# VH-VL binders against Poly(ADP-ribose) glycohydrolase 2 (parg-2), part 1

No score or structure here was measured in a lab: all are predicted.

Target 1, 213 residues: Poly(ADP-ribose) glycohydrolase 2 (parg-2), of Caenorhabditis elegans (q9n5l4r222to434)
Amino acid sequence: ENWKLRETNLLPDVQVFDKMSIEETALCTQIDFANKRLGGGVLKGGAVQEEIRFMMCPEMMVAILLNDVTQDLEAISIVGAYVFSSYTGYSNTLKWAKITPKHSAQNNNSFRDQFGRLQTETVAIDAVRNAGTPLECLLNQLTTEKLTREVRKAAIGFLSAGDGFSKIPVVSGWWGCGAFRGNKPLKFLIQVIACGISDRPLQFCTFGDTELA
Positions, changes and structure headers below are counted from each chain's first letter, unless a header gives other numbers; antibody chains aren't numbered by Kabat.
F, E and O are the ipSAE of ESMFold2-Fast, ESMFold2 and OpenDDE, as the mean of both directions, binder to target and target to binder. V2 is 0.75 times the mean of E and O plus 0.25 times the DockQ between their complexes.
[cut] stands for letters that were removed.
The coordinates of atoms that the task and the answers printed are left out; those that the model quotes come from them. Centres of patches stay.

## First folded at step 3 (VH-VL)

Design g05 (from b12 with heavy chain Y108W, light chain R91Y)
Fold by ESMFold2, look of step 4:
Structure g05 (fold): chain C 213 residues (1-213), chain A 123 residues (1-123), chain B 108 residues (1-108)
Amino acid sequence: as target 1 above (213 residues)
Amino acid sequence: QVQLVQSGSELKKPGASVKISCKASGYTFSSYAMNWVRQAPGQGLESMGWINTNTGNPTYAQGFTGRFVFSMDTSVSTAYLQISSLKAEDTAIYYCARHLDYYDSRGWPFDYWGQGTLVTVSS
Amino acid sequence: EIVLTQSPATLSLSPGERATLSCRASQSVDNYLAWYQQKPGQAPRLLIYDASNRATGIPARFSGSGSGTDFTLTISSLEPEDFAVYYCQQYSDWPLYTFGQGTKLEIK
């Protein structure tokens, strides 16, 4: 389309991390791989990335009460949530754990802004759900409609509303690549483009997948 | 290519048991839950429940607790439906169907189905 | 649990006509609704998922719309192979998935 040809093409600073989880960072924008309904299945026994994050930070559940289903051009920013617990496992093996230093680093009071909020932002963006064989899923994701939607959603999320977050890294990972079956190289490139649009560095957590790294 | 191949039709007398197999191929068996769906003659589709292919834990829909048992053998990528104490009302086509075994908040549609197994229960 | 009511029960049309099939849920299922086609002697086939997304390989004449409680399957120009029974299914109420009773689309 013509708008794609006129897009500003700024390449962001990108760092790739193999062994770090998004929720182990501080002074950053952490990406929540969200459901259209914020919090996903956290109130119904869901136990993947978003649900784990909301269980660790119960204050984020207030946002569930204040928000309806997110639209394609919406993202939700939550600033200043305190981390109360850690976890082990995931999905059907998920277990609560007592908070550990790797997660409690976000609670450092020296990170509070002028309003007393911790300077940790969590931005919720939902991905397109894909079905079918691996080839069918890939072809669907490559349509102009799906590509445009995903780039716009990520860019809107990465253009956080919070002052003082410009140039703070966006920490993300395989957004929509689990149950929603996003293609990993494609979703990485979408997020690189979105960080270029938003003029923010990207810190990408591969969670042990070295193919892209 | 994803394929679900079910065992052949069965003719049984009341009180007998039947075990239907559903052999999966073309995908990682543990990535998808296996559902069982009943369709009585001339009737619509009725969800019976599913088995978690990672844990082997079954979930039964209302009305399918008791005589219906879901099981699996991951070494041959096969799910099973066993019906005991067969009654005439159990006469139906039984389908297996898969959905993603990965929940973030909600379920997934059944994207691939077996060909169906007709079980006829007659005196 | 969630009841899906399809209407009409039977729809008689000719090839080339537009078909409109309705599915209503007893409570909101958001967009977690699928449509299946079943021809006699065959297993159901997934047509539409998440209310409006065509499954891969499904012709463009099939489209879905709606959210919440009211959903529609539209076939813009009927082909002879489209005469079958159509079922809606909700998958929002884990672990319970339910089907509508079906709409038979038959040749006039």
Scores: ipSAE 0.005, ipTM 0.555, lowest interface PAE 10.4, mean pLDDT 77
Fold by OpenDDE, look of step 4:
Structure g05 (fold): chain C 213 residues (1-213), chain A 123 residues (1-123), chain B 108 residues (1-108)
Amino acid sequence: as target 1 above (213 residues)
Amino acid sequence: QVQLVQSGSELKKPGASVKISCKASGYTFSSYAMNWVRQAPGQGLESMGWINTNTGNPTYAQGFTGRFVFSMDTSVSTAYLQISSLKAEDTAIYYCARHLDYYDSRGWPFDYWGQGTLVTVSS
Amino acid sequence: EIVLTQSPATLSLSPGERATLSCRASQSVDNYLAWYQQKPGQAPRLLIYDASNRATGIPARFSGSGSGTDFTLTISSLEPEDFAVYYCQQYSDWPLYTFGQGTKLEIK
């Protein structure tokens, strides 16, 4: 309810990246396109964004034990997970590889905070599931209920930053735009609004689909 | 408009084989998994499993391994169910039904169904 | 395997009445539950998904509720075309799917 009071906030700085992935970043908040059950299919052979992120940083799996079904007004924050592996491919083509510099950057010991944690936060936010044709899905997303839910979810996630994470960038992308059939422009705007509410800059990874950003 | 059109009724003898087709139209075939559901006369719905329409990889439910084979042909947007060594107990209506992309390792409801194919196994 | 038990097996009501159908899961399925309607001689039709979301084209008189192990399909005011068999389905145990045994809604 409090996020509504922030509607007068300025729009955030937005940077769009066509080649950078979320997990290549450091000293920021990385967004996990999460399942309601944290980790999704990580223990069942899943191989998309959330599962890959958790398998890159196995320490994150501890959070699965500590969380049940995520509620509409909840987001999960995981701070300081160490990256152990890199990867190639996606889904059925996923292969693991020795950690590369682009992923190991966030493992830099010089980035540790006063508590000894790496200053990289992963925030898990689950999206609304849409069923039907693209038009039906879009119409569902444009309802007041669903729009409110998604804006609130993103805002809560982006506001959940702990000590040392205030004002640092949120790194995200096409949240809920895969199997959940979210509308890319709409989800982009929702996250821009959420960053505005949170007073945080947005780094948006398009993965080559920059025209929609 | 999304449509799943199945092949016609089949009458087979025990020990024979049958191959049912399910032709999809009105959407991208490879973006949705195809499920098969069995319904014996006067009975409920039973999930048989599904096929990945991108890779062709089948997943069979318990009790539907061995004699049941899922396949597909992307060039004609068609999924197939083959049943070998038919038994009287295989007499049922078989449905194909799609569910949304499963790449994110989530289950989905079956939003569109074929009209069903009756397979009768009788001596 | 997650077992879904529907109740009652048969429900006899008149048009205009309220129908309440139950689906119980042997273990928690969160909200990964769907409801289907099947009329005689027809394929099943998706009514509700994720426990409480109406599928496209489904009238407002249909509603779903519940989470975990207990779920309910409610038809606020029955129409003649609503008399059919209703099935619940869980997809929490992906890649495995299971259906309830069905509830027959018949006209009194």
Scores: ipSAE 0.016, ipTM 0.557, lowest interface PAE 7.6, mean pLDDT 90

Design k07
Fold by OpenDDE, look of step 6:
Formats: C-alpha cells, structure tokens, sequence
Structure k07 (fold): chain C 213 residues (1-213), chain A 121 residues (1-121), chain B 108 residues (1-108)
C-alpha cells in the first residue's frame, strides 16, 4: 500500500509510438498484459502478447512455477530475461523467426547491471476481464471499484521497478483491450495516471491505433 | 574493440552544405543508436542529433532542426550527418557517439575523435 | 530550452574532495550522466544513471542526485583528475539531450 503514501505527481511525459512494439525496447520496463495466472496460455497454445513475450524469453516461464494467482494488489517483475527468438504475426498468424536486432538490443551484455542482469524489466499486470456489449464493458470499467482496481494495479506495477529502473520509461500499450474487452482510451488514461503516480515517463505503443491515444 | 571514426569535416562557406560520416566497427552496429555531438574548440559539448538502431526514429537539437539530417547505413556500418544551410555557429568539432537507446536517453558510451567543421566566409 | 547549469570552475587540493554540481528541472525524472574530458581527448563517461560507476572508473568517483541537483564527487582528488566535467541528461520529454556548460576542475 506504499503507493498511497506517494503524492500525485504532475502528469508524466508521454510518447506515443505507432510502429514500435513493447518488446523492441531496451533499458526500460516492458509491460506484460498478463493473465491472473502468469503466462496465460503459453503452455496451451496461446499466441497473444503475454504468450509471445514468454516464448521470446523462455526463462520467464520459471516465474510461472513460482507464482499462483496474481492478487489485485500484486504485480510480477521479471528482470534480465534473455531474448532467444523473434517472431512475425500475431495469434493465429504467429511465426517464429531468427532473432533480429530490434529484439536483440536488450540482450546486450555490455549493459548488465551490478547483479549481472540484463537491464530490461518485464512487469506483468493483469487486467479486469469484461463481458457483454461494448457499452456494458465500458460501464463496468467505469465503476469506482473497477477503476480503482485498475489504477492501483497499474500503479503498483509501474512502481515495482528496482533502483536501476526508477528513471527509465514504462513501455506499454492497450492493456486489457483485447480479449478482456477493455476500453482503449480509458486504459490509456489509467496508465498515464499510473505513470504520474510512479513518476515515470510513458512510452505508449498503439500498434497503429494512434488516434485513440 | 569499439571504434568510431569520423570524416568529412572541412571548411565551407555560410549557406553551404557538408556531409559527415562515421565508420563504426568492433560491435554490432544495428544494436545501437548513434548520435552526433559537437564542440566548439575551447567550449562545451552540444548534442546535435540522434538516431535509433534502425533509423526509424531521429531526433535533433533545436539549433539544427530543419537543416541537419541524420541517417545510417547498416550495410556500411556508417552514420551520416547531412548538414545544410550551414552557419558560422555550426563551426565545431563533430563527434559521433554510440548510444544504447536514444529513446531512453541512455548515455554515449563510445566516442570518435571528431571531425572539424569550419563555416567561414 | 532545457538547460543544465554547472559552475564554470572548481578548485581542489590533492587528496581533498571535489564536488561538481549540475542543476536541471528535469533531473528528478531523468538520469544524470557525467563525462570527463581532458585536453585533446573525447569525453569519457565517469558516472551513469546518477550514481553508477562504469567499469574502469576509479572508486573515488561517485555521483548522486537529489531533486533538481546532480552532483559528481571526487574523493581524494588526484592531479590526473584535472579536466573538464560535463553533466548530461535529457529534458523531461526525453527528446532533447542536453549537456551542462562544463566545469573545469583544477587540482592545485
């Protein structure tokens, strides 16, 4: 509950990228749009953001063994996972490929921290799952309970960074806006607020949906 | 061993153009961002421009926006700075420097020895 | 434009502690870096991310940051430490990279 002790900072600086993916970044905190059970369907044929990230960095799967169901006030931080492969496509079009420079930058041994870890953090935060019509989903998200939950979740995640990550950007995107039917503008704002709370800049990957940001 | 070697510096007249080059070796060029930093002899350092690993993102100091263009060629492991509409105040030693990630503001960890640009009538 | 402010010069006796300050409004949110530059040489990174010392840099070099102020500290200054020192950071947006005006350190 330490986040409650923090004063609200000014709104963070936000950069929006329409052609960059979260996993293409280095020296940052990459946000994993996680399932409540870390890794989601990575072992069951899943092929969306979380599963792709874990398959890119198989070492992350060890964290699955160490975690059960993520609680509402919990976030999972994974630091230093090595990228072994790149990919093309998404979901049913997903194909694995030889690692490319855009993903290998975070594997740079020259920039290991004092603990010998790659200075890339993945923070897993699970979103609320919505159901119903778009309007029903939005109304659900706008409840005080759900809104507070999501703001807290994001804030906790963004605050979880170690000392070496305190002034590096959070790289995120449409958190919970796929299968979980989150509202993109709302989720954007929630994450902006969370970055404000954590006093970290936000690099937001829109994947072509820049107009919504 | 990481090496950066600048070239192309010369004397040009105001309003002229010049293209600087930086040859990189000793590391995987495509894994790093690159920047140009200039220094007037006897004066301080001034960041000029930066480019990310694939050239998809570029940044410029306000003083050179619209006049300078940074680019890179992976095949040649080279960084370039096209300087147009040169001014007297552009006179400086121009360093190329490696930067891990320009989006995060990571520092320049390796520098060349610089190439001197003189803009004089 | 965003600026980092350094004192133009600092003097210290050998064996004493030198402190070079760098002031900037964005420093609470952005890491400061420090470069050492000796005459006729390219700058060398001596402090990274406010307080991290790169490999090969003597332990007498340290860095700290608090609020809008970053400080390079050289404990037990040596004659070879005489150089120009520049702080470096970005503006709040991270789109402009800025060096301080530089500080000439004299070891008397």
Amino acid sequence: as target 1 above (213 residues)
Amino acid sequence: EVQLVESGGSVVRPGGSLRLSCAASGFNFDDYGMSWVRQVPGKGLEWVSGINWNGGSTRYADAVKGRFTISRDSAKNSLYLQMNSLRAEDTALYYCARVYDILTGYPFDYWGQGTLVTVSS
Amino acid sequence: SYELTQPPSVSVSPGQTARITCSGDALPKRYAYWYQQKPGQAPVLVISEDSKRPSGIPERFSGSSSGTMATLTISGAQVEDEADYYCYSTDSSGTQYVFGGGTKLTVL
Scores: ipSAE 0.336, ipTM 0.782, lowest interface PAE 2.3, mean pLDDT 91
Fold by ESMFold2, look of step 6:
Structure k07 (fold): chain C 213 residues (1-213), chain A 121 residues (1-121), chain B 108 residues (1-108)
Amino acid sequence: as target 1 above (213 residues)
Amino acid sequence: EVQLVESGGSVVRPGGSLRLSCAASGFNFDDYGMSWVRQVPGKGLEWVSGINWNGGSTRYADAVKGRFTISRDSAKNSLYLQMNSLRAEDTALYYCARVYDILTGYPFDYWGQGTLVTVSS
Amino acid sequence: SYELTQPPSVSVSPGQTARITCSGDALPKRYAYWYQQKPGQAPVLVISEDSKRPSGIPERFSGSSSGTMATLTISGAQVEDEADYYCYSTDSSGTQYVFGGGTKLTVL
């Protein structure tokens, strides 16, 4: 109820993409679907979205050394990471691949700011883990506590902006909808609301799931 | 030196079709999005269509949607515009332009000299 | 239907400051870009991302954006700055890219 007082009156611009990955973008804020501990299982053999991103951009692993477990009101911004490799597959099928143009768009030197950083931001936000029967899982996600936490986490992450990012869209996708069992329509709406609060356009990657599109 | 060379502009009757080509050189074609922009002689600029670096995302101005198709061929370093159901208002000089990422709208930093399309009865 | 509105002309004397405006409802959330076009030539980008000056563009060119209005400023305008100037941006949905109608800058 209280979270509604912070919702903007202007709906954000939303674009939906079914065949693009977040890591194929440049000059945007890329959302990392993080665990509470930055990097997730990347040092321990994990292989989902966050771990894939950290394997492709090993400079981000330095952030593991510098950061603690994220609190519910924290998001971690990593600016200027370089892509050194590509991948195929995911999770147990994940394989290293040589860098390709589609995964290296952010590496273009013309994207550097006045401090020499590549002008690509990666923002790590963790999702709530959900459990129980399918009905229990959905109902728990609809509680005021969980909705407020997820909206606030996304909004804090989407408000994380450096110079040159304030008008650049947020590129995101199915945040927390895999192993964390987030409800896809709900998590999409949470991110739309968060983009409205942060005054950022949303570019949403469905990764081939056309149910929303 | 970045070079964009358009070709294929011609005189065509209303309802006809025409395919424009743009040969790119002097840069890694696969690192950039591409666009078509047109200008009626003596008038202003109008964006027509754009395509991202791998061809996976395309955009069209409302005036051409459903009639024009943008495509690219990485092996030939070439951009194409297939124009169908041409109308008199499509008469213009058509520029090929380079852009980094069509999704973000990053600016057109290099332009060709254009190829003239005339649609008249 | 989204439009970027520019004055059709602006005149200044050499050495004076020229200001060319561009109005659009989406500009609070979308970058504005400015192109210079001289007769018989392709456009040249002079301001990127509201206020960034590309390499090779003279320091007299600057840009700003506030509310629904972007402004190209040419401080100490020179005769060679005489050209058509177009603002460029996207609509609120991000799917339509539009140019303003253009402004003829005259430096007499």
Scores: ipSAE 0.000, ipTM 0.493, lowest interface PAE 12.1, mean pLDDT 73

## First folded at step 11 (VH-VL; from r02 with heavy chain L100F)

Design s03
Fold by ESMFold2, look of step 13:
Structure s03 (fold): chain C 213 residues (1-213), chain A 123 residues (1-123), chain B 108 residues (1-108)
Amino acid sequence: as target 1 above (213 residues)
Amino acid sequence: QVQLVQSGSELKKPGASVKISCKASGYTFSSYAMNWVRQAPGQGLESMGWINTNTGNPTYAQGFTGRFVFSMDTSVSTAYLQISSLKAEDTAIYYCARHFDYYDSYGWPFDYWGQGTLVTVSS
Amino acid sequence: EIVLTQSPATLSLSPGERATLSCRASQSVDNYLAWYQQKPGQAPRLLIYDASNRATGIPARFSGSGSGTDFTLTISSLEPEDFAVYYCQQYSDWPLYTFGQGTKLEIK
């Protein structure tokens, strides 16, 4: 990829949403906060962001069977998955729910592209895992090696497949900030930079963390 | 600054009991599981299992279900290993070590270790 | 149960040389593998996690590589303090965390 040639672009349009979840959007690129092995713990009883998305859209589970471990400069794009269910809760409180209008919006047939695919892209990008205290995790993330890896991974993911998606917003959130202990302000900035490189607007879901908003 | 400070060496006779402490400081105790690792003289490292510091639930590796009991006191950020009915083969250095375990589908390394407690069992 | 086999059992080298230590798993552990250093009379210290990530404060001369079943710890230029026993550990599935038997790196 020639993503470095875009480093001089103007800052991207950034919108921040407190109450919206990534999976509630349509006509956008939704970011899956992935394990390097696609699907994460969905087959083992994991129940966080990636696992929930794959359970709502079981067609995505086919990609688990077809993909090798994601390398540092690779991302996985899944286009047109149909949403079959909704949910309530998260992690150990997760419960199945009857599909709701907010989750079924992307299933609209008028949103299908010239190839019959629903125009919602899910892009899986994995984050660096960090061990140690919160300070040690931050210092590790600030190394040139880790910063460069994270910026490049996000930029490659945001440069997604298909002509129908290259100009629509990227919808993301706290990528790598849960179990992988990413620093929230840093990971937000990395994604802003990556959207600037990829020349795409960013729609950022804070999921209740209002310090950034 | 993360520290795990273990209780001092113990000399015991067969059939006695011992309780080893591991006091944690410099981090939120409930955010990390506490592991116990055995190293017999001249031997390698052997994982004994761990205790979930949020729930207090222990998990024991094969061969450590019985005479070995993990416990904790969250008010003083301390984990304990109790070994009952001591045998000569229990002579070893016992380490505590922490790992991040609150997302069970992802394993984590042992990033900080205690200094070790030598337990010697002889008649 | 996943068995980790380290080789060689003992590696004799001089300061300034490059050390290469191997760890082979009986089943794939993905990249969920760590390397620890243990000096005589001391607790183990985490060097590398997730196969290739250096822990905080670990010198750049230490590097890890590999995935699946075959893993390597490399020390690019040995310092006198690097002569110790090195263990690999897998953490791919709870609760079966296991260690390799160790590789002793000693001064020639």
Scores: ipSAE 0.013, ipTM 0.569, lowest interface PAE 8.0, mean pLDDT 76
Fold by OpenDDE, look of step 11:
Structure s03 (fold): chain C 213 residues (1-213), chain A 123 residues (1-123), chain B 108 residues (1-108)
Amino acid sequence: as target 1 above (213 residues)
Amino acid sequence: QVQLVQSGSELKKPGASVKISCKASGYTFSSYAMNWVRQAPGQGLESMGWINTNTGNPTYAQGFTGRFVFSMDTSVSTAYLQISSLKAEDTAIYYCARHFDYYDSYGWPFDYWGQGTLVTVSS
Amino acid sequence: EIVLTQSPATLSLSPGERATLSCRASQSVDNYLAWYQQKPGQAPRLLIYDASNRATGIPARFSGSGSGTDFTLTISSLEPEDFAVYYCQQYSDWPLYTFGQGTKLEIK
């Protein structure tokens, strides 16, 4: 909990990408929009961001066996997963395809570290779930408790990387803004703050909602 | 303001059919699945299943297959429960209740409920 | 099917007292558990979701705790309007939902 003691108060470099997806990147920390149970519904036919990520990199599923319910001040880091498949669509439109360069950037052997690991990290952070109307959901997210929780969660996740990952980009997007009903502008700001705390640049994937960022 | 307004009470004879409506307003109809919950007199809540308001695909709980049909009309933001071949044991209050549906992927609590529809089956 | 068992069946208390309601699942539901309040002649109302999150508009005296198989709804100091039937619900087994049999909180 030493994030409050950090001297860095500068805003991070933020790049916004309209077309790029998180999994198209390498030599970075890719954010997994996680459930409390790592992997979410990957074993139950789920097909949203987390499940797709795990199915692209089946080795990540081993982490499911090693982790229980994620705590509020906990993030899970997976380094060096290999991509085996590409995909199109989302959820009910999801289709798997032979691996393409688009999704295999992190598979570059030139990116291996001293341990032989691909220097691409996946960090799983679970978001607060919000029930009710959009306004009710927003009000819930704006409480001191929930704001603190989300900022800490993101900060912990963005700080979780080892020394080899310092100063390299965090690649994220609309964390918790789908099934968990998070507010996109607020979640963007929270992640900017977290990147400021962690002193890391943010590459933010909007998937067409760039004006909200 | 989110509202689920159900049709009025029904009195039916055994063997007849009934169709209950649940009209939604104040939110995007297709973003929330509609659940049906039965409550017999003096009894607890029973989940009957739900309908995906985007695809129209129904999911029925055990014991609620066959005579129970979920349907919807997106043009009027209304979900329907039809019960055929009514029995005395079908006498109950039936509730519609929404849960958030994001690409049909995760469970969610029922945050808003209709006022309930009493169906009485009596000879 | 995940079975939820609530206890006690009936709880008799006075206003101002602390109420503790239990819900046990036949298998782990993680934190995918909700609590509902139902007053006579009314539809159920969501109180708690995801085991410990208070729904909008729910007074602070209501709190939920637990994970896995054992869950508790606590009302720190009962108000007259709190006397009702309370149900727990799991949505871990999505797309299947199940309710507990309910606990009746009545005035002593």
Scores: ipSAE 0.584, ipTM 0.844, lowest interface PAE 1.0, mean pLDDT 93

